# Designs tried in a protein design chat: VHH binders against Uncharacterized protein YNL108C. Part 10

Target 1, 262 residues: Uncharacterized protein YNL108C, of Saccharomyces cerevisiae (p53929)
Amino acid sequence: AIENIYIARHGYRSNWLPKGPYPPPPTGIDNDVPLSEHGVEQAHELANYISKLDVKPEMIFSSPFYRCLETSKPTVEALKIPLYVDRGVGEWYKPDRPIIPEPATHEVMSKFFPSMISPDWEPSIIPSNKGETEEDIFERCHKFWPVFIDRVERKFPNVKTIMIVTHAATKSALGMNLLKFSSAKEPIDNKGTFIRNGSCAIDKFELVKGENESIPFEEREWKLTMNGNTSFLTNGEEMNWTFMNAFEAGSDADIKARRAAE

## First folded at step 2 (VHH)

Design l1 (framework vhh_7pa5_2)
Fold by ESMFold2-Fast, scan of step 2:
Structure l1 (fold): chain B 262 residues (1-262), chain A 127 residues (1-127)
Amino acid sequence: as target 1 above (262 residues)
Amino acid sequence: QVQLVESGGGMVQPGGSLRLSCAASGFTFSSYAMSWVRRAPGKGPEWVSTISGSGGSTSYADSVKGRFTISRDNAKNTLYLQMNSLKPEDTALYYCAKEGSSPRWYLYGSTHAFDIWGQGTQVTVSS
């Protein structure tokens, strides 16, 4: 049975830099932006940190978006572990967004990340191509978990530790569902603490009840033991996002609002 | 078979107005976001504005915000750009663009990907 789940946000995006011009998406897909050079450095720092943990991930499940694959690459190389793509942990897009991007195919992703992406994995859930409300993304992650964990445990019965590389909104929705909350907008404790989602921030969830694989996912209990950890990054926490923010994580509107607040 | 035909350009004085039109055919117009892209002499393409397929959401480049208005008529398969308070720096060839996964080029400083099939319509703001 899965006993440890790491969930990390991708690194600093190229279009988050103060001034352009910004490089076009390598895949040609709207919003499929690559990491900045700074983001690549964060991804290497994340890999170095993970390589020194007592409990290391045995495989990675990544969002299909370029930034998440790029963030995962140094860890794949350092640990020599397989990486699978699951569309179910993909980015959140609001229903009124001008375009809801369709992520790159396995063939396209493999062109940019040769020998990294394992082909033998079907998506656990496919995000709506019409966008998602805040309730929709939370429900997607609620439905994702039992399907995903069952498939992982059937295919890899000896695996105990996995890592998911995803986006700020998805990371919060996944974590809050693991902790059995009803909304991503709730604090995780009575002190007003929220899940932290800085670029390359990493969460750790540990199983506290339900270690037997015969116990349904819904009956298992999880504990958050690492909340958006960025202590290993040279610049610490950057670009933290929560559902309390007015705009989509890392959007042009989000970045302009942050700059105006300076 | 996808066809985009721009019209409505011309010469105007600073402070003037123009309304651009784009007639679309060969695809289900209401199912795609549409954009206006411009290319000034000696410069690369610059994204100007986008409107969602339903017309429910719009976005604008900072350089035109408050002066330009994008709109669409899905019954007539037509995209519009109302340009007010025109400035000399708005001088460019303006293209109608359909957004999609098979773009012909990308705009630096923008994450939008475009398929552009129009000939463009020239806007010149002088004196």
Scores: ipSAE 0.000, ipTM 0.110, lowest interface PAE 20.3, mean pLDDT 84

Design l2 (framework vhh_8emy_2)
Fold by ESMFold2-Fast, scan of step 2:
Structure l2 (fold): chain B 262 residues (1-262), chain A 127 residues (1-127)
Amino acid sequence: as target 1 above (262 residues)
Amino acid sequence: QVQLQESGGGLVQPGSSLRLSCAASGFTFSSYWMHWVRQAPGKGPEWVSSISSGGSSTNYATSVKGRFSISRDNPSKTLYLQMNSLRPEDSAVYYCARDSGYTPYRLFYSGEGMDVRGQGTQVTVSS
């Protein structure tokens, strides 16, 4: 059975820099924004941190968006582990968004990340092409887990530690579902603690209910032992996002609101 | 009835070893992280060591690292603390404790992650 799950948010986006002009998406896809040079540095710091952990990921499952693949690359290279793309951990887009981006195909992604993306992994769940409410993304992540873990354990029975590289809203929804909460807006303890989602922040979840693979996923219990850890980053936590925010994580509206509050 | 019962404490000379045991009952022991915490007279509790539910991950306070070893036997529902090279400053009542589950590592050091602890076993290190 899977004993350890790391979940990390992608690094600092190029469109989060204070001044443009901003580079167009390498794939030409709306909102398929690459990392800034600062974000690339964060990705290298994340890889260095992971390489020093006692318990290291044995494989990565990444969102298909360019920023998540770019964030994963230094870790793939440092650890020499496989990376699979799973659309089920893709970005959250609200239903009122004019265009819901369709992520790049395996062919296109492999053009930008040659020899990095492993084939032969079907998405565990496909996000709606009509967008998602807050309830919808929470339910997507709820449905994702049992399908995903069953497939990982069947295909890779000796693997105990995995890493998911994703987005702020998805990271929160995945984590809150692992902890068996009913919504992404609840604190995780009686002290008002929430999951932290800074750029390149990493969570660690550890299996509480033992390692027996015969125990159904729905009966397993998980402990959060790192909450959005950014202590290894030179600039610490940046761009934290929660479902208490009014805007999509990293959107133009989100960035404008943060600059106004500064 | 959820219970934790420590044993194995005693009076020993500096440099000696002791092995503490904690017998768990009334819950599924193999599903919980477990901890050792100690408290000297007139002091607050100090976290000593933690072990994951399956035993694959262990953590130690800096003051005991390299001298103490935490382990567990899930079939017998027993937690252990092997204490080597004991020092007078190790004198305390030692408690085993069950983790509450879902809090980050940083909150455990203050004891905030514990929901059940035993009655303790006294360790005294003196000449």
Scores: ipSAE 0.000, ipTM 0.153, lowest interface PAE 14.0, mean pLDDT 86

Design l3 (framework vhh_7aqx_2)
Fold by ESMFold2-Fast, scan of step 2:
Structure l3 (fold): chain B 262 residues (1-262), chain A 127 residues (1-127)
Amino acid sequence: as target 1 above (262 residues)
Amino acid sequence: QVQLQESGGGLVQAGGSLRLSCTTSGRTFSSYAFSWFRQAPGEEREFVGAISWSGGSTDYADSVKGRFTISRDNAKNTFYLQMNSLKTEDTAVYYCAASTPGYKYLFPRSESEYDYWGQGTQVTVSS
């Protein structure tokens, strides 16, 4: 049965730099933004950190967006583990966005990341092509978990530790659902702590209850033992995001608001 | 497993309002997405509207958008379809349906993706 789940946010995006011009998406897909050089450095620091952990991921499940694949690459190379793409951990887009981006196909992703992306994995859930409210993405992650864990355990019965590479909103919704909260807007403890979502931040969830594959996912209990850890990054935590923010994570509006607050 | 029962159907004049209820005795009401479908005489069953497990997201057929509102009350294990500005074309048998945990979409629109169905309740709109 799966005993450890790491969830990491992608590295620093190229369009988060204070001054453009910004590179166009390599895939030509709207919002399929690559990492900045700084983000690539963060991805290497994450890989180095993971390579020194006592409990290492045995496989990665990544969002189909370029930034998440790029963030995953150094870890795939360091650990020599397989990577699968699952659209169910893809980016959050609000319904009022003019166009909801359709992520790149396996063929297109494989051209940019040759020999990295394993075939033979169907999405556990597909995000709405009409966008998602806060409640919608929270429900997407709620429905994702039992389908996803069942499929992982059936296909890879000896695997105990996995890593998911995703986006800020999705990371929070996944974690809050795994801890069995009803909302991504409530704190995880009585001290007002929220899940931290800096660029290349990594969470660790450990199984408290559940001992074999016959126990339904709904009956399993998880504890959060790393909360958005960025201690291994040269510049520490950057671009933290929570559902208390009014804007989509990493959007132009989000960046403008952060700069105004400085 | 869930068991669904509709109520609130009847005869109403065009321009009027009617509220349908669907009550369930299911094991895990709060983890299901619910929808309404309708079937007019001699026609196939069509999607009307859906509500997510959290109640935060809804979806509607274009023909009813702006006139119908779906809602849920988890404390009563009941969900509703509020029908306003009714038209004679809304005459149909209305069915409530539930999606099981583990579906791939927030609210499927195909009847084949729903595992639990009510018996149906007749709504007749007279001109």
Scores: ipSAE 0.000, ipTM 0.206, lowest interface PAE 15.2, mean pLDDT 86

Design l4 (framework vhh_8cml_1)
Fold by ESMFold2-Fast, scan of step 2:
Structure l4 (fold): chain B 262 residues (1-262), chain A 127 residues (1-127)
Amino acid sequence: as target 1 above (262 residues)
Amino acid sequence: EVQLVESGGGLVQPGGSLRLSCAASGFTFSSYAMGWFRQAPGQEREFVALISRSGGSTDYSDSAKGRFTISRDNAKNTVYLQMNSLKPEDTGVYFCAAETSPYWLKYGSTQSAYDYWGQGTQVTVSS
């Protein structure tokens, strides 16, 4: 049974740099933006950190968005572990966007990341193509977990440690659901602590109860032992985002608001 | 405001039973482990029982094993302590407590594992 789950946010995006214009997304898909050179450096620092952990991930499940695959690549190379894409951990888009970006297909992603993306993994859940409210993304992650864990354990019965590479909102919603909260918008304790979602921040969730593979996911209990850790990054925590923020994580509006506050 | 309100205490004869309830509000009850502690006159506060977030795991002090049962109803935001075969040495103020740091689920009897505490309910076992 799965005993450890790492969840990491992608690295610093190219469109987060102070000045553009920026080259178009490699896939031609709107919002499918690559990492900046700084983000690539963060991804290498994350891989180096993971390579020194006592408990290392045995496989990665990534969002289909280019930035998440790019963030995962140094870890895949360092650990020689398989990577699968699961649309269920994809980006959050609000319903009021004119168009909700459809992520690249396996064929397209494989052209940009040759020999990295393993086939034979169907999405555990597919995000709405009409966008999602805050309640919708939380419910998507609620439904994702039991389907995802069951499938991982059936296909890989000897695997105990996995890593998910995703986005700020999805990382919060996944973590808050693992901890059995009813909303992604509340603190994880009475001291006002939130899950931290800096670029390349990594969480660790450890199983407390449910070691027997026959115990259904809903009866398992998890503890958060690493909250958005960025201590291994040269520049520390950057671009933290929570559902208390006014704008979508990493959107143009979000970046403009952050720059105005500086 | 976070609040834990105990009820169900009272005076009972040796060998009797009581059911304590703790109604929780102001936080996501189903995300916190819950415990019961008691404090007898002139003694330090001591652990009685704990229950995990889902209710799947419980633990008891040696004095409570076989006599007390902790349970919870997450739909009602309530934790219970069913006390059977009560003895005079069970006399004390019983406190409900909630773990507030979900970074780890504490299966311990340590008071410092719990940050929210109720006001307590008096249990007296005497003839």
Scores: ipSAE 0.000, ipTM 0.244, lowest interface PAE 15.5, mean pLDDT 86

Design p1 (framework vhh_7d4b_2)
Fold by ESMFold2-Fast, scan of step 2:
Structure p1 (fold): chain B 262 residues (1-262), chain A 123 residues (1-123)
Amino acid sequence: as target 1 above (262 residues)
Amino acid sequence: QVQLVESGGGVVQPGRSLRLSCAASGFTFSSYAMGWYRQAPGKQRELVASISSGGSTTNYADSVKGRFTISRDNSKNTMYLQMNSLKPEDTAVYYCARVWTYESGRTYEFDYWGQGTQVTVSS
């Protein structure tokens, strides 16, 4: 049975830098943007941090988007663990967005990340190609967990610790569902704490009840023991996002508001 | 510095075709998604079609799907809108626009617009 789940957000995006010129997406796909050089450094710092943990991930499940694969690469190399892509932890796009991008195929991703992406993993859930409301992404992550954990435990019965590399909204929705909240807009404690989603921030969830594989995922209990940890990053927490923000994660309006606040 | 210049508008009969062009300068065109908007008299601007930075993904308003085709040539910094089977309700000023940001969960924001080109479908 899975006992530990790490969930990390991708590193600092190239299009979060002051206006242009931005590199085109390597895959040519809308919003499939690479990390900035700063983001790559954050990914290396994350890998170094993970390599020193007592409980290390035994495999990674990444969003199909380039930034998440790029963020995962240093950890894959440091730990020599397999990486699978699961579309179910992909990016959140609103229904009124003019383009809902289809992520790169396994063949295309493998061209950019040779020898890193393991075949033989079907998506646990496929995000709507018509976009998602806030309620839709929360429900996607609710449906993702039991399918995903069942498949992981059947295919890898001896694995105890996994890591998911994903996006800010998806990371919040996954974590809040794992903790059995009904909304991503609720605090996780009585002190008003929310899940933190800085670039390369990492959460840790530990199993409290349900170690027996025969216990359905819905009956298991999890504890958040690391909330959006960025203590290992040279510049600390950057680009934190929650569903309570006025602006969407990483947008120009979001960046402008952060600069005004200092 | 950033310039978007539309051309190709005109007056046509119903059922005819027009091809609009948008010439872009002052930025790295291949790094931005682009779109075509239209505004009819007394109405708000509506998105007609959009295209990803690499050209692999396109989207169309239901009212024009199957009749209009958006394309781009990144080597020439130019975007096109091929409009077939034009109808009187397609009469509007058509604007070329650069997508400012299309981050996770974000609706498209456009930061630069052309001056517009008039399309009139005469009867």
Scores: ipSAE 0.000, ipTM 0.216, lowest interface PAE 12.8, mean pLDDT 85

Design p2 (framework vhh_7pa5_2)
Fold by ESMFold2-Fast, scan of step 2:
Structure p2 (fold): chain B 262 residues (1-262), chain A 123 residues (1-123)
Amino acid sequence: as target 1 above (262 residues)
Amino acid sequence: QVQLVESGGGMVQPGGSLRLSCAASGFTFSSYAMSWVRRAPGKGPEWVSTISGSGGSTSYADSVKGRFTISRDNAKNTLYLQMNSLKPEDTALYYCAKVYIYTSGRTWEFDYWGQGTQVTVSS
């Protein structure tokens, strides 16, 4: 049964730098932006941190977006673990976006990340091609978990620890659903704490009351033992995002608003 | 070198139909979202429609919803715009545009524009 779930946000995006011009997406796909050099550095720091943990991930499930695959690469290399792509942990796009980006195919991504992406994994859920409201992405992650965990446990019965590499909104929605909250906008405790989503921040969820693998996902209880941990990063927490923000995480509008507020 | 060549424009009566085509070369066509943008005489450019690289997702300006259909043939590197129930206010030079960087809502950019094809709707 799965006992530990790490969930990490991708590293610092190239389009988050204060001044362009910004590099075009390597895949040529809209919004499929790569990490900045700083983001690649964060990904290496994350891999180094994970390699020193007592409980290490045994496999990674990544969003299909380039930034998440790029963030995962140093960890894959350090631990020599398999990586699968699951569209179900892909980016959140609002319905008012002119077009919802479709991620690169397995063939295209394998050209940029040769020998890294394992075949034979079907998406647990496919995000709407019409965009998603805040309620929609929360519901996507709610539906994702039971399908995903069942498939992982059936295909990999000996695996106890996994890592998901994803995006800020998706990371929050996944975590809040694991903790059995009804909304991503609720605090997780009586002190007003929210899930932290800095670039390359990592959460850890541990199984508490699901004492054996026969317990259905809906009856399992999880505790958050790392909340958006960035202590291992040279610059600490950067680009934290929550559903209280006015713009999509990491969008150009989001970056402009943050710079104006500084 | 990126090239976009539009065709299929012409003169049509109100209520008529036209199909525009855009032949693309110099880039991996299937990897880019593509848009149709129009410019009427004396006005700035107006976005009309966009289609994702695979063709699975489309969007339209409110002024053309239900009347226009965007599509693509990735094997032929060709973008199309089927225009039905044309109105005089649809009169414009229509450009095929390669979407380069766009993020959300109205914040998007076009990497390259073609030469355009003229559509005139009049009685």
Scores: ipSAE 0.000, ipTM 0.151, lowest interface PAE 18.3, mean pLDDT 85

Design p3 (framework vhh_8emy_2)
Fold by ESMFold2-Fast, scan of step 2:
Structure p3 (fold): chain B 262 residues (1-262), chain A 122 residues (1-122)
Amino acid sequence: as target 1 above (262 residues)
Amino acid sequence: QVQLQESGGGLVQPGSSLRLSCAASGFTFSSYAMHWVRQAPGKGPEWVSSISSSGSYTNYATSVKGRFSISRDNPSKTLYLQMNSLRPEDSAVYYCARIEYWSGKYYVFDYRGQGTQVTVSS
């Protein structure tokens, strides 16, 4: 059974830099933006940190968006582990967004990340092409987990530790569902703590041991042992996002609102 | 206390080369990405080049790409900028910079040094 799940947010986006204009996405797909040079550095710092952990991921499941693949690349290279793409951990887009981006195909992604993306993995769930409400993204992640873990354990029965590389909203929704909360807007403890989602922040979830290890996935219990850890990053936590924010994580509107609030 | 000290500037002719150095102290140099920024008279600051904390990744402004090379020596806590094929428009004060950013703030050049003057003139 899977005993450890790491969930990381992608690094600092190129369109988050204070001075534009910004280059178009490498894939030509709306919102499929690459990392900034700072984000690439964060991805290397994340890989270096993971390489020093006692319990290392044995494979990565990444969002199909360029920034998540780019964030994953240094870890794939450092650990020499396989990477699979699962659309089920893709970005959150609100229904009122004029265009809901369709992510790049396997062929297009492989062109930009040669020899990195493993074939033979079908998406565990496909996000709506009409966008998602806050309730929709939470429910997508709720449905994702049992399908995803069953497929992982069936295809890779000896694997105990995996890593997911995703986006701020998806990272929160995935984690809150693992912890059996009913919404992404709840604190995780009686101290008002929320899951932290800085760029390249990493969570760790550990399976509760004992009798729970043998039960069906839906009945398993998980403990959050690392919450949006950014201690290994040169600039620490940047661009933290929660569902209390009014805007899509990392959108131009989100960045503009943060800067205007100064 | 964080300090950055630039050196290596001077007056040179077009087509010449210069190597700028930046000596860092007061912080763990090997943990920070470092940057070169220049400012010409009457102009705002222009980002020139960046290097990751490990030195594995470098980036350059389009105006200097192919002519300038950024490097660092973490044991000696020194940042370098090798400038080749210098042009009159490269004339500026060159600053070694560390960037600080926290949630809700713009990227801000923090702990930048006093600068070193580069003048390219016939």
Scores: ipSAE 0.000, ipTM 0.139, lowest interface PAE 16.8, mean pLDDT 84

Design p4 (framework vhh_7d4b_2)
Fold by ESMFold2-Fast, scan of step 2:
Structure p4 (fold): chain B 262 residues (1-262), chain A 121 residues (1-121)
Amino acid sequence: as target 1 above (262 residues)
Amino acid sequence: QVQLVESGGGVVQPGRSLRLSCAASGFTFSYYAMGWYRQAPGKQRELVASISSGGSTTNYADSVKGRFTISRDNSKNTMYLQMNSLKPEDTAVYYCAALTWYPGTYRLDYWGQGTQVTVSS
């Protein structure tokens, strides 16, 4: 049974830099933005940090978006572990967004990340092509977990530690569902703490009850032991986002609002 | 086997320049922040300059700020310290180090054997 789940947000995006113009996405897909050089540096620092943990991930499940694959690459290289893509941990897009991006196919992703992406993993859930409300993404992650964990434990019965590389909103929704909350907008404790989602921030969830794999996912209990940890990054926490923010995580509107507040 | 090999030390007159090099092997150089430490006789080892894994962020001790420049070339697995306007107080053994940042400090993961810099008239 899975005993440890790491969930990390992708690194600093190229379109978050204060000056453009920005090159088009490598895949040509709307919003499939690569990391900045700073983001690549964060991804290397994350890999270095993970390589020194007592409990290391044995495999990675990444969002299909370029930034998440790019963030995962240094950790794949350092640990020599397999990476699978699961569309179920993909980006959140609101229903009124003019275009809901369809992520790159396995063939296209493999051209940009040769020999990194393992085949033979179907998505645990496919995000709506019409976008998602805040309630919709929370429900997507609620439905994701039992399907995903069951499939991981059946295919890889000896694996105890996994890592998911995803996006700020998805990371929050996944974590809040794992902790059995009813919405992504609740604090995780009685002190008003929220899940932290800086670029390359990493959460750790540890199993408290349900160590036997015959126990259904919905009966398992998890504890958050690292909350959006960025202590290993030379620039610390950057671009934190929660569902209390006015705009989609890392969107141009989000970045403009952050800079106007300076 | 992990190795950090310093070169470029020597004896110079005050006001002159030296460039130190640190050649790294046996680990993924581009994943590590790197730094230069120095230790003068009878003193504790101190961090004089550091550089982030990709080179975007540099930090300097107040005593060397404006005189020393740290840089790196990840394609060559090499880090440099350009030391200008050298003073007798800069006399020390200089060590390169591979670093991991932790809250409030850097941890030394690997360090070299050191290279002597003597600034004397």
Scores: ipSAE 0.000, ipTM 0.234, lowest interface PAE 15.1, mean pLDDT 87

Design p5 (framework vhh_7pa5_2)
Fold by ESMFold2-Fast, scan of step 2:
Structure p5 (fold): chain B 262 residues (1-262), chain A 122 residues (1-122)
Amino acid sequence: as target 1 above (262 residues)
Amino acid sequence: QVQLVESGGGMVQPGGSLRLSCAASGFTFSSYWMSWVRRAPGKGPEWVSTISSGGSYTSYADSVKGRFTISRDNAKNTLYLQMNSLKPEDTALYYCARTLYVESGKRYFDYWGQGTQVTVSS
């Protein structure tokens, strides 16, 4: 049974830099933006941090978006672990967005990340091609967990520790569902604490109850033991996003609002 | 066009109560966190209270905690502030503010109403 789940957000995006020009997406897909050089540095710092943990991930499940694959690469190389892509942990896009990006295919991703992406993993859930409300992404993550964990435990019965590399909104929705909250907008305690989602921030969830595979995932109990940890990054926490923010994480509107507020 | 229109202010004696309202239009009200901010004559703005988009989370300045209650009605695009046990030091112009985000205890606003005056005196 899975005992430890790490969930990390991708590194600093190239389009978050104060001044362009910004590189076009390598895949040509709208919003499939790469990391900045700073983001690549953060990804290496994350890999170095993970390589020193007592409990290391045994495999990675990444969002299909370029930034998440790029963030995962140094950890894959450092730990020599397999990486699978699962569309179910992909980016959140609101229904009113002009274009809902369709992520790159396995063939396209493999051209950019040769020998990194393992075959033979089907999406646990596919995000709506018409976008998602805040309720929709929370429900996607709610449906994702039991399907995903069952498939991981059936295919890899001896694996106890996994890592998911994803996006800010998805990271919050996944974590809040693991903790059995009914909304991604709720604090996790009576002090107003929210899951932290800085670039390359990493959460750790540990199993409290349900170490037997015969116990249904929804009856298992988890605790958050690491909340958006960025202590290992040279610049610390950057670009934190929660559902308290008015705009989609890392969108042009989000970046404009952050700059205006400074 | 984004509009925030406050109402419900007035003159009350210490210990009295007032309920402020803010009518929002020109944006999807249910998608935004909202706040009340006040400004006393000759002073800078002071944050009073914040409510999440769905109403599940609220926070208050220490000076008003236990006396004021923030709430919202997303069906009516309206934000409220119930003010009880009013004190002379609560005298200020009260603004409804659209909240962009809350980070590390700091709150950032992009639109403010014209304000509604609250005066607490004998």
Scores: ipSAE 0.006, ipTM 0.239, lowest interface PAE 11.9, mean pLDDT 88

